# Designs tried in a protein design chat: VH-VL binders against Integrator complex subunit 8-like protein. Part 41

Target 1, 198 residues: Integrator complex subunit 8-like protein, of Dictyostelium discoideum (Social amoeba) (q54vk3)
Amino acid sequence: MNKIFGVKIDSQQKKRQQSNKNLTVFNNGRYLIYIGDIHFDRKFHREALRYYLLGCGLETAFYSDPVKTSVTNSKYLTFLSRRIFDCFYFLRAPMQAIVVSQFFGNLNQTCLVSFKIIQEEYYQLDTNYFQYIWELPLLEILLTTFTKQKDLKKIYLINQIISNPIINENNHPDIRKNFIKNTKHNFWKAISSNYLLQ
Key: E = the ipSAE of ESMFold2; O = the ipSAE of OpenDDE; V2 = 0.75 times the mean of E and O plus 0.25 times the DockQ between their complexes.

## First folded at step 20 (VH-VL; framework fv_refanezumab)

Design z2 (from y6 with heavy chain D103N; at its last look DockQ between E and O 0.76; V2 from the best seeds 0.75)
Fold by ESMFold2, look of step 20:
Structure z2 (fold): chain C 198 residues (1-198), chain A 119 residues (1-119), chain B 112 residues (1-112)
Amino acid sequence: as target 1 above (198 residues)
Amino acid sequence: QVQLVQSGSELKKPGASVKVSCKASGYTFTKYGMEWVRQAPGQGLEWMGWINTYRGYPTYADDFTGRFVFSLDTSVSTAYLQISSLKAEDTAVYYCAKLEWGNYGMDVWGQGTLVTVSS
Amino acid sequence: DIVMTQSPDSLAVSLGERATINCKSSQSVLYSDDNKNYLAWYQQKPGQPPKLLIYWASTRESGVPDRFSGSGSGTDFTLTISSLQAEDVAVYYCQQYYSWPTFGQGTKLEIK
């Protein structure tokens, strides 16, 4: 057996190296994202989502030191936001998908994809996630849709949000950026609780 | 402490316009909506619509589009109802009421403004 | 629009006796998401604006006497005054806020 590959010690070193790689990969956020992509390509969206949440969380140190990490500056979150959006969409979690669309970094794209979801899925949008919308145009799309349906509960929830001075688009940039950062953090905490622990 | 004080009674001729004011005190004006309710003489209460006091977004009941306009002056915590092209059937008491976006009824009402339309 | 129908239109009750006012909606006002009935009761005394008594069908507004209670669910609701007092002479309205708000036609309560 060691004619071509040399001594048995070389085979043991290779096995040990492979085993260590597997152990470090389990705690390596980049590898978890890679596993997420494999599941995503196979249409296993819940599994993909779980690996994306774990991987991004580890790479940003979100789960160990969330106050020192900035989700807004994570290149992984920006890159993966569209895949995470698709995961939520296919898991029949349309409101979570709408929230994630705000991570695209392009308001026009956010409104385009979310408008379609809102028009098709308005009747099952989870109101617990309304608090995570920070883009006024998206809130206005929701408000217009629920006003057409005369759904007072959802109209009142949106009106309460748009009446909060903290979301004013004319606030000092530091105030607005801090609000968005905190809102992203709270959303990530909520979806981690709902989709990693369950 | 929370109260809504409306402008006084109005006597108008058909075709004129009227502007009813509703001044809020004792709370953050822009945190709550403002509803308008009509009560014709000897009749019950009729919801006219509301306005979001922070954004200025009005919503009108179907029967109150066109001649009825809700507006605001947030600098003095005041909501307005303007009725144009007044008709005899507009004779009524007009109430403003504070709208709690938190899912319960109209908890604070103004004293009402009687608008009388007569020749 | 959700039509609210009250009964009776007028009610005379002796002091200290129980008064019961019924309200029926044309559609359910129970919001399944939070399991709350979006139904309120208002009192309007002569020469005064309406005053909120009950919201969410059965929750008494602050400062409203204990003799006022609300009950019911879905489409059928009741306002009860357990021991009528002279100051309770008023017109009572039910109102739904499940959709565009609508009021019942009112029930005039008087001392017998």
Scores: ipSAE 0.642, ipTM 0.843, lowest interface PAE 1.4, mean pLDDT 86
Fold by OpenDDE, look of step 20:
Structure z2 (fold): chain C 198 residues (1-198), chain A 119 residues (1-119), chain B 112 residues (1-112)
Amino acid sequence: as target 1 above (198 residues)
Amino acid sequence: QVQLVQSGSELKKPGASVKVSCKASGYTFTKYGMEWVRQAPGQGLEWMGWINTYRGYPTYADDFTGRFVFSLDTSVSTAYLQISSLKAEDTAVYYCAKLEWGNYGMDVWGQGTLVTVSS
Amino acid sequence: DIVMTQSPDSLAVSLGERATINCKSSQSVLYSDDNKNYLAWYQQKPGQPPKLLIYWASTRESGVPDRFSGSGSGTDFTLTISSLQAEDVAVYYCQQYYSWPTFGQGTKLEIK
């Protein structure tokens, strides 16, 4: 009689371990973000950024669809974007910060924060990240700033971006949405490659 | 063939206004900017500025602010230069040129428009 | 603004001979990131608009004869016509497009 009870317990333990592994995988993104927060509070911004990127990568890979519906998720993403923004700022990566500012969900706030950065740190802006700007007001601020500096190379780069029909506000909302989605994805991929592989 | 065709010569009195046109053909007008260059008689070339043909954003050189206005009619692939309050010193040939955003120089030019300001 | 200075102001060269025009910029027009010189050469014949000859200091525009060549880097540039032809009589301009575009004062090339 005793041998039958041992096999049932093992199957339930394996199911519990698999369920716990699945729960641990779901919690891995949040856990990584939490570790990022710890590093951030300790002013280890590079480490914080790495954990935030890892956490976001996991969350995006697993939760592509449900992020749309929960108000709580939107606030959380906004807070996370703010932390990532701060990391880039403290790491003297202002252009990356400007790109992330587009994730704040409020164009006025985005423009206000980015305007100051652009005006004060225009000489440190990495042009490789210009391609990830989709907000027209930000592009216009960049254009104005570099026009004042008479930096033709940067002016031309910005004009190329501004002249892209896909950024046109008169486009069908779905076209813009898809463009933004793809741009965000490409940005995160680029950042992950640059900051996680070094 | 890529071509820029400008309006004809103008004779104006001091204080008058002139509007020079530059019609583009053979390429996507809004994909490339349009530059303007001035050349006084017997003098060298002076860059005046450019206009983004997609957004309509003008940029003016420091010496060409105020009285000089760049504008567009995208429906007919045409750029315009308007000069107000004309002076004798504005007597020159004005050129439009296609602007490549890759900084490859001015590869296509209009034939030029002579504007003469004489009392 | 970057000042472009050409030398000489005028040049007379015999047919079939080499013509050399120099251009100096007040500051470097070389970008370190792409290692390109933002310099162009133009030819202007009487009553005609300028024609682009060379861009990136040494790249010939399409349709430009092989006798035209550009050289130099940083602040010193040279346009060379290896064998002067009758149709080469013109004013030549250098231009920088590193900053606000500026032109040299021009060099008048004539046949001796």
Scores: ipSAE 0.863, ipTM 0.943, lowest interface PAE 0.5, mean pLDDT 90
ESMFold2 (binder alone), look of step 20: mean pLDDT 92; pTM 0.933

Design z3 (from y6 with heavy chain G102S D103G; at its last look DockQ between E and O 0.64; V2 from the best seeds 0.00; counts 0 for: pae E 4.2 > 2)
Fold by ESMFold2, look of step 20:
Structure z3 (fold): chain C 198 residues (1-198), chain A 119 residues (1-119), chain B 112 residues (1-112)
Amino acid sequence: as target 1 above (198 residues)
Amino acid sequence: QVQLVQSGSELKKPGASVKVSCKASGYTFTKYGMEWVRQAPGQGLEWMGWINTYRGYPTYADDFTGRFVFSLDTSVSTAYLQISSLKAEDTAVYYCAKLEWSGYGMDVWGQGTLVTVSS
Amino acid sequence: DIVMTQSPDSLAVSLGERATINCKSSQSVLYSDDNKNYLAWYQQKPGQPPKLLIYWASTRESGVPDRFSGSGSGTDFTLTISSLQAEDVAVYYCQQYYSWPTFGQGTKLEIK
């Protein structure tokens, strides 16, 4: 994974000192998340996001370990969701912000913040992230908005997702829980791939 | 195998209502949408709208937002078009068509239902 | 709404010869993100519902004979029947699905 995340250790002593410190922090995802918070407080949203994603990635073996991924999601990602939302908002990635709003743990808050973004940014929402919406009220807001705009391509995409029986509220609770868990994991894989390569 | 079978012709007086059925077979009803298309005698085709068959979310063309209602009975894989307060101008053949959400044309059509409105 | 205009309104062609039907949209139906023209062609024989022939301007629906082909881009589209057969007598409609679907007025194809 070191080539994907671009971390290398050089051979010079001063650079080795810095590289050794970076390697120690790199191997401990919690310290990387803390560094992310420092960058966030300084309004360096791109670097904050990268450190959050790298730290959580390290804690989960980059989402290849489902047990660690579930633990990391509940322990770090849900707590960090507001900050990661802000990072995506200020990086002008509104659809990613909408997906992250689902992690707030409060559906009313999720719908409130996402409704505003959808009404203002509907024309540039990235359709590659539509698959990561699991809250039916958000899908309905999107469908209503694109119907008003007569955007058939996006209407068709939302209808494909809504027509998936696995998201039906009337299904057994364990089926929905597993779908949401897998969708969360797949989302974090996707944004880590997209945002740690740069 | 894959087909849409519509209810038979209707003769109605102005002011009455009519309910046209469209029964699907040979495919998973809720996986695809259902479109409605009107063709007045001797005239061309006019799109009326569609309905998402899984959640029952209708969408109407601008000219069809009032007296026209799309509905479903998913237990029998059937879509319905109800027209209230019938007018002579509603005389037409009404078609249902399967809507592929992948965004290409109407691949399966019902045989059509003639609704005649005459005093 | 996007207005679809067909020409000619009626066309007579000898058996075995080429028939061409034109369709013009009032605005482009080319979606820039996927580079596809959201344009379909339908055939309607007397007493029958329409049948899908062509979608995305040039892609044949399954089971449609090779003599039917679609071409064009943006606002100008053509349906071509390379060698007319008796069974091709029908009314042909173009239809856009870039926005709320609309149909052309139809072109009646007859044997000369």
Scores: ipSAE 0.325, ipTM 0.711, lowest interface PAE 4.2, mean pLDDT 85
Fold by OpenDDE, look of step 20:
Structure z3 (fold): chain C 198 residues (1-198), chain A 119 residues (1-119), chain B 112 residues (1-112)
Amino acid sequence: as target 1 above (198 residues)
Amino acid sequence: QVQLVQSGSELKKPGASVKVSCKASGYTFTKYGMEWVRQAPGQGLEWMGWINTYRGYPTYADDFTGRFVFSLDTSVSTAYLQISSLKAEDTAVYYCAKLEWSGYGMDVWGQGTLVTVSS
Amino acid sequence: DIVMTQSPDSLAVSLGERATINCKSSQSVLYSDDNKNYLAWYQQKPGQPPKLLIYWASTRESGVPDRFSGSGSGTDFTLTISSLQAEDVAVYYCQQYYSWPTFGQGTKLEIK
């Protein structure tokens, strides 16, 4: 009577392994951000930025929809955005900083900080990042500034952007949300390419 | 066909006002800016400024501030140039021209509007 | 403002011959980032509005005959008509749009 005790491979172990893999990936993104914080505190802004970008990339990849971030994720992202903003600022990448300022969740604060940067650093604003501005007040500040400078190239670029119907604040909220989502995604992709691969 | 049609010739006295219209057709009016150019009789071309047709933001050249006003009626795809307190030196042909934000340059022009200021 | 100076003020050229108009800007109208010259050429016939011929210094506008060509970079630009036709009698203007748009004084082209 050789009762071959069939070892019930505990389906719970597979669920734990999958849960642990998911936890490990989540932990990796947070870990990278933590490392970024360490670098930031040490005033290694380039390294900090790299780790923040890597960390955010992992978190956004894990959360298939960066927009569906839980309220907790939104606050966290806001905090990270401020750090990333500072990194760009210290790295003399003011236009990138201006773009990131749109992530602060407070338009007044965004405009205040960016206004100062635009007024002081207009001559080194990278036009390649104008396309990632969706906030009308920022575009208007840019337009005003470069109008004063009589820089037609930049004026035309801004006018092209500001005249895009998709940026219209009167659009359906879903259209705007999707546009912002895509713009953010494209921005992060561009930044990642420029700062992680170099 | 893309075209700009301007209002007819105007004869005004000094101190009067004139409003020139420029009606666009054949394209999306708000997608492109509208520029204004002045040409005095027998003289060259002078850029006056432009208006963003989508936002309604006017930009004036330095010599065309104060008495010159750009405006829009988007419902009829029309841009306007108003000149107040007309002077003899304002006698000119005024052109509207389509402004391409991406391509740069004035690819389509109105036929021009002669404004004559005479006592 | 950028000053545009054309030369000559007037030009008489025989039919079928080459016409050359020069334009100089008081400062460079070349952007280094995109390596483009923000310069255009216009043709104005009597009683007509200007017509865009060339933009970006050398790009021909659609519908413009091949005999028209633009060249130059920085501060010196040239409009060339390889073989002058009767319909080419006009005043030609260069324009920069690097800054507030400014036009040259114009060059009157006539048939010799």
Scores: ipSAE 0.846, ipTM 0.933, lowest interface PAE 0.6, mean pLDDT 90
ESMFold2 (binder alone), look of step 20: mean pLDDT 92; pTM 0.931

Design z4 (from y6 with heavy chain E100Q; at its last look DockQ between E and O 0.68; V2 from the best seeds 0.74)
Fold by ESMFold2, look of step 20:
Structure z4 (fold): chain C 198 residues (1-198), chain A 119 residues (1-119), chain B 112 residues (1-112)
Amino acid sequence: as target 1 above (198 residues)
Amino acid sequence: QVQLVQSGSELKKPGASVKVSCKASGYTFTKYGMEWVRQAPGQGLEWMGWINTYRGYPTYADDFTGRFVFSLDTSVSTAYLQISSLKAEDTAVYYCAKLQWGDYGMDVWGQGTLVTVSS
Amino acid sequence: DIVMTQSPDSLAVSLGERATINCKSSQSVLYSDDNKNYLAWYQQKPGQPPKLLIYWASTRESGVPDRFSGSGSGTDFTLTISSLQAEDVAVYYCQQYYSWPTFGQGTKLEIK
């Protein structure tokens, strides 16, 4: 059935609804996330991911400027992190899933799920996403794995990352929080570019 | 002015230890790794491994696990190669080389340190 | 480990003539992700450390004279010196850095 199709809100109706003080309507962002959940429950992971990205992006505009990275602490992204992880895993995007595992808020969980993916998928991990890993234990798992494979290029890439003082796990909390915030923002931009916009 | 300056030649007996130093200047020491390469008299080049100078993580080639230890003193921008239980077969020139993670081969080398093991 | 084999072991060439050194790897050193050959060439003069000449099989290191060129792909590589000069007398090594670095046995270049 065509539940959402065919509805077209013209500019005049949109302005009137937004200015009416007695009318509270649900915002487009939360509605898009709900559609994402429907697709997820039906195992349509690409469409679920697309709606999650659209919804979280629009909800960020309601909270703050995207550059200020409220998306990095948005309750929608935190709540959705496991679902977005599953979307990437089933879409055969294992490196993106590894990055998203860092959003779980539990480093032990992050390392557990990502270790299995790394051991099974190391040969096809997308190196463009290595820069989005901020947890040193995860970088060490990658480094150990690539060292066993004697894959010098990937070993060099990880060594470049772990040699950068900005990623030091013992930095002042403000420095570390800002680094993680910026890294989350840049990751969001990258996956939106690759999976939503092109 | 990027430069690696190694310690002088060593003459040792079998069973002794030696520690070769490699002092870096002209660049941020912890930004790049340090490789070690061996060349026995009249022979070719043999990669021994590297150390990540920021983290202190060594990686050894298969033949160099055990008696060969890489270490650092970042306060003086210096890398070290320590060889314990020296054998006559350890007689060689030992080079350090700056490791640019990712882009090139070994572009900056130390002058080499001859270690001679003779009884 | 990837074994690097050079030929010839020794080469004598007249001044101003072309010198050619071959290098063969036991496995491909072409990295599929970036389509680059992880192969370098070094020059070593007596009493000196090796000097990097060529990386990525064909890219000259800065400050290396134009007469040095590298070519080849996969498993077969060539270093060419287009017009030999007296200062080019040295031992030349190829090296792969696709995996744990390994060097060829060296090619000694002499003036005829």
Scores: ipSAE 0.724, ipTM 0.884, lowest interface PAE 1.1, mean pLDDT 86
Fold by OpenDDE, look of step 20:
Structure z4 (fold): chain C 198 residues (1-198), chain A 119 residues (1-119), chain B 112 residues (1-112)
Amino acid sequence: as target 1 above (198 residues)
Amino acid sequence: QVQLVQSGSELKKPGASVKVSCKASGYTFTKYGMEWVRQAPGQGLEWMGWINTYRGYPTYADDFTGRFVFSLDTSVSTAYLQISSLKAEDTAVYYCAKLQWGDYGMDVWGQGTLVTVSS
Amino acid sequence: DIVMTQSPDSLAVSLGERATINCKSSQSVLYSDDNKNYLAWYQQKPGQPPKLLIYWASTRESGVPDRFSGSGSGTDFTLTISSLQAEDVAVYYCQQYYSWPTFGQGTKLEIK
């Protein structure tokens, strides 16, 4: 009688361990973000950014689809994007901040915040991140700003981006959605490589 | 073959308007910008500005604001330069040139359009 | 705006001889990030539009004869025709595209 109870307990323990591993992984992403918050509050923005990126990476890897359905998740992502934005801003990485501003979910807010940054810090904008801008109003602000500065290299770069048919608002919504998704993914990969490996 | 063909010579009176056309062929019109360059008789080359052929965004040089308007008809791969309130000083050959955003240089030019402004 | 100054204003060279045209910019047209000089050379024959010869200061446009070469960096540039041909009679312009495009005043090349 005792041998049958041992095998059932082992299977339940394995299921519990697997469930606990899944809970632990979920908890690990949130935990990393929490640590990021602690660093942020202490004005350690580089460390905060690292933990936010790690946390987001874990959350994205495990929860690619559920982010769509929960209003709570949307708010959470918005807040996190804001923190990441602030980190880049304080780290004097304004172009990265501008890219992240696109994640705020409100185009008016995105444009308002980024407009000021572009106008004041245009000389510090890293051109390597221009490719991660998909919002037409932001591209137009960049174009206008660099036109005023008569910086042809940057003007040409922006014109290349703004002339990409994939950014056209008249495209099928799915085409734009996929483009944005891929652009976001590539941005996060680039940022992770630059900030986590250093 | 990539080619730009401009409209014919124009004779205008002071105060009149002129519209010069530049028709592109042999390439995707909206992929490349279009530049405009002026050359007064016996003088050098002057950059006037360009237009983004995909978005229709014009950019004008400082000396070519107000009376000069760049426009497009993408359905026929044509760029236009309109000059209003013509002056004698506007007498020149006007060129369109293909602009590459990534590869710098005006690699293809129109044949030029002479605009003469005389009373 | 960047001012481009060519020298000489006019040049007479014998057939088969070397022709040299200089161009100076009022400021550097070299970008440090890509280490490229944003300079082009154009040839304009009478009654014709300008033709691109050289871009990035030293790269020949497709179809341009090997006798044409561009050199220089920063603020000083040179167009060289190694062996002048009859068809090379033209006005030559340098152009910077580091900022708002500006042209040199042109150099008239004639056969001596």
Scores: ipSAE 0.803, ipTM 0.913, lowest interface PAE 0.6, mean pLDDT 90
ESMFold2 (binder alone), look of step 20: mean pLDDT 92; pTM 0.935

Design z5 (from y6 with heavy chain K31R; at its last look DockQ between E and O 0.67; V2 from the best seeds 0.74)
Fold by OpenDDE, look of step 20:
Structure z5 (fold): chain C 198 residues (1-198), chain A 119 residues (1-119), chain B 112 residues (1-112)
Amino acid sequence: as target 1 above (198 residues)
Amino acid sequence: QVQLVQSGSELKKPGASVKVSCKASGYTFTRYGMEWVRQAPGQGLEWMGWINTYRGYPTYADDFTGRFVFSLDTSVSTAYLQISSLKAEDTAVYYCAKLEWGDYGMDVWGQGTLVTVSS
Amino acid sequence: DIVMTQSPDSLAVSLGERATINCKSSQSVLYSDDNKNYLAWYQQKPGQPPKLLIYWASTRESGVPDRFSGSGSGTDFTLTISSLQAEDVAVYYCQQYYSWPTFGQGTKLEIK
């Protein structure tokens, strides 16, 4: 009666193989941002910006709802926004920097930094990016500045934006949130197209 | 139909004030700005400024600062031009015109309001 | 401010003939970014408000007859009425909106 000792294939080995397939999805986005930081520290702002944009794009793609991402994500995004802001500033892209300043999460800081830029570099502000401004105080600063310059085209453009009901602060928070989300998305898409493809 | 209807003619003495109204109909009042243009008798057109009807921000031409005030009553889709301390030189027809921020040209005008300033 | 100068101040043209009004700006009203001239033409009949005829220097406003045309670029602009009609008797104004809007002094068009 040859008791064929059935080799209990240790089910634990199958669980270990499945656990190792948790390929640490190397958050490719974080890695790219890290590379961006290296470039930034070396004062290679264009390269830094590219990596930041790539990294941000991947992070936003992985995190379907950037808003739902944890408190840690907000600080991280703020930091990243600051770096991107600096990149644009050093690259003499002040309007892009102004747009990014809206991501700082502090309106006072946003206004202070952008005010200075607007006042000093109003003649270099790319109007194509006006559409990505949603903060009323920034729009007002822009309006005041270009009114002083009697630049009617830019005044009209700003008035179009400022008169859009969707920008109204009295709107339901969800409407505003969605608008900002979409505007951010469109901005990043535009920037990616301009800086990654060229 | 899109139209601007202005208030009637005014006769004022020097030093008095006048308030001209411009009522809009046929379109969303706050979507478009309102411009003001002055025309003295037998003279050309003078741009006075505009008001952002959504935000209530007025902009005045350099020659029309101080005594000229643009205001709104959005509840009745009406823009106002107030002139204080009237002078004889203020005698003119005042026009309101619809301002489209994207298309620029003044496509819709009020019928004009004659303001006469005489002693 | 941009100064607009029209010529002539007055013009008499026979019915059916071409009328030409010139407008010169003290500086260019052409934006290089969109390649558009920020210039308009208005018609004003006696006792009436101005009527927009042309914008962007050459684009006719809706409802404006084909006999009206705008041309020019930069600082020199022309309004042309190809065949003058009796109803075309009016004062015509050019306007720039490159900066603070300014009007020409007007051109009075009459029938000869």
Scores: ipSAE 0.864, ipTM 0.946, lowest interface PAE 0.5, mean pLDDT 90
Fold by ESMFold2, look of step 20:
Structure z5 (fold): chain C 198 residues (1-198), chain A 119 residues (1-119), chain B 112 residues (1-112)
Amino acid sequence: as target 1 above (198 residues)
Amino acid sequence: QVQLVQSGSELKKPGASVKVSCKASGYTFTRYGMEWVRQAPGQGLEWMGWINTYRGYPTYADDFTGRFVFSLDTSVSTAYLQISSLKAEDTAVYYCAKLEWGDYGMDVWGQGTLVTVSS
Amino acid sequence: DIVMTQSPDSLAVSLGERATINCKSSQSVLYSDDNKNYLAWYQQKPGQPPKLLIYWASTRESGVPDRFSGSGSGTDFTLTISSLQAEDVAVYYCQQYYSWPTFGQGTKLEIK
């Protein structure tokens, strides 16, 4: 939604001297996340996800200043990632949940929850989201699982990913940080497109 | 020009070992896998497995999980097939083939290496 | 493993005429996620490695003459040579790559 509003509304606002006040609420991602939490607590996971995605889109794509620094507190973002994970899990989107588990900031937890999902749901994992895995241990769990199933297409897809030098765990920290940053942004674009557009 | 050049024919006795090489040129070796296929005299083709050339991760067909070992020397863009404890039934032509992750066609093959195991 | 069965084992066809080779898999090689048949055809001449002709059941590899065509879906596949040339004398193999790759036993094509 936010990029669609941004392209359509923000472009038109620039032409029209930015006269529309109706977007002021949406320029504060924290408010949208708060609304997401209300829906989440009521078990409305689809609506919660939509508000979380819009709020995160505003915080990561449209705003960069000292407020960004305060909002990027790792404990807060870790908590939000767990709620987004739950939204995907309850919406029966296990591969998206596995990708989001990488945001937890704890590789052991990421591997634990993802291993369980992969063992239970391997047959319905959406391969379009495999490109968003940056943790080699997750890729190895996927590879082992698909090798046991002799699923050549998925084995080849994982091999294509692990053969790319950009994902090498021994790359210079700046290269790795930039790769993870870009991968997170691309994942957010993909799920925003899929879940904000219906 | 993309090429795979294999080592020459080998004549071995039962119980010996052999190491077949497959040298790649004309492409980035570690971006593509390497497959191994054998063909016994007068018989059809049999897939043996592959190796991921970047990670060094081999995958073996069920019948090839024992005496057959895939390995690499990335400094010279070369894949190896080692066969230990050779048996007469190992007599075959052994091919390497470039593995395109995602495209699934074996479009580039080595010329083959005949390994003969005879008393 | 998926067993690939070719028919006939040997085929003699007059120059300029149509040659047809059949291949049957023991289970479907149609991958539901992308709706593609994971089947390839290879040509092998004496003393040479196999040459890829067709992949995804019907897609010609670059440089393969238009007289070669592949068809079929699921478990039943056909390689057709619309006008046989002398250089087409070879053994032809089908191969599935839906799972651990397996090849058919081969079909020897000769000039009648």
Scores: ipSAE 0.654, ipTM 0.847, lowest interface PAE 1.5, mean pLDDT 85
ESMFold2 (binder alone), look of step 20: mean pLDDT 92; pTM 0.932

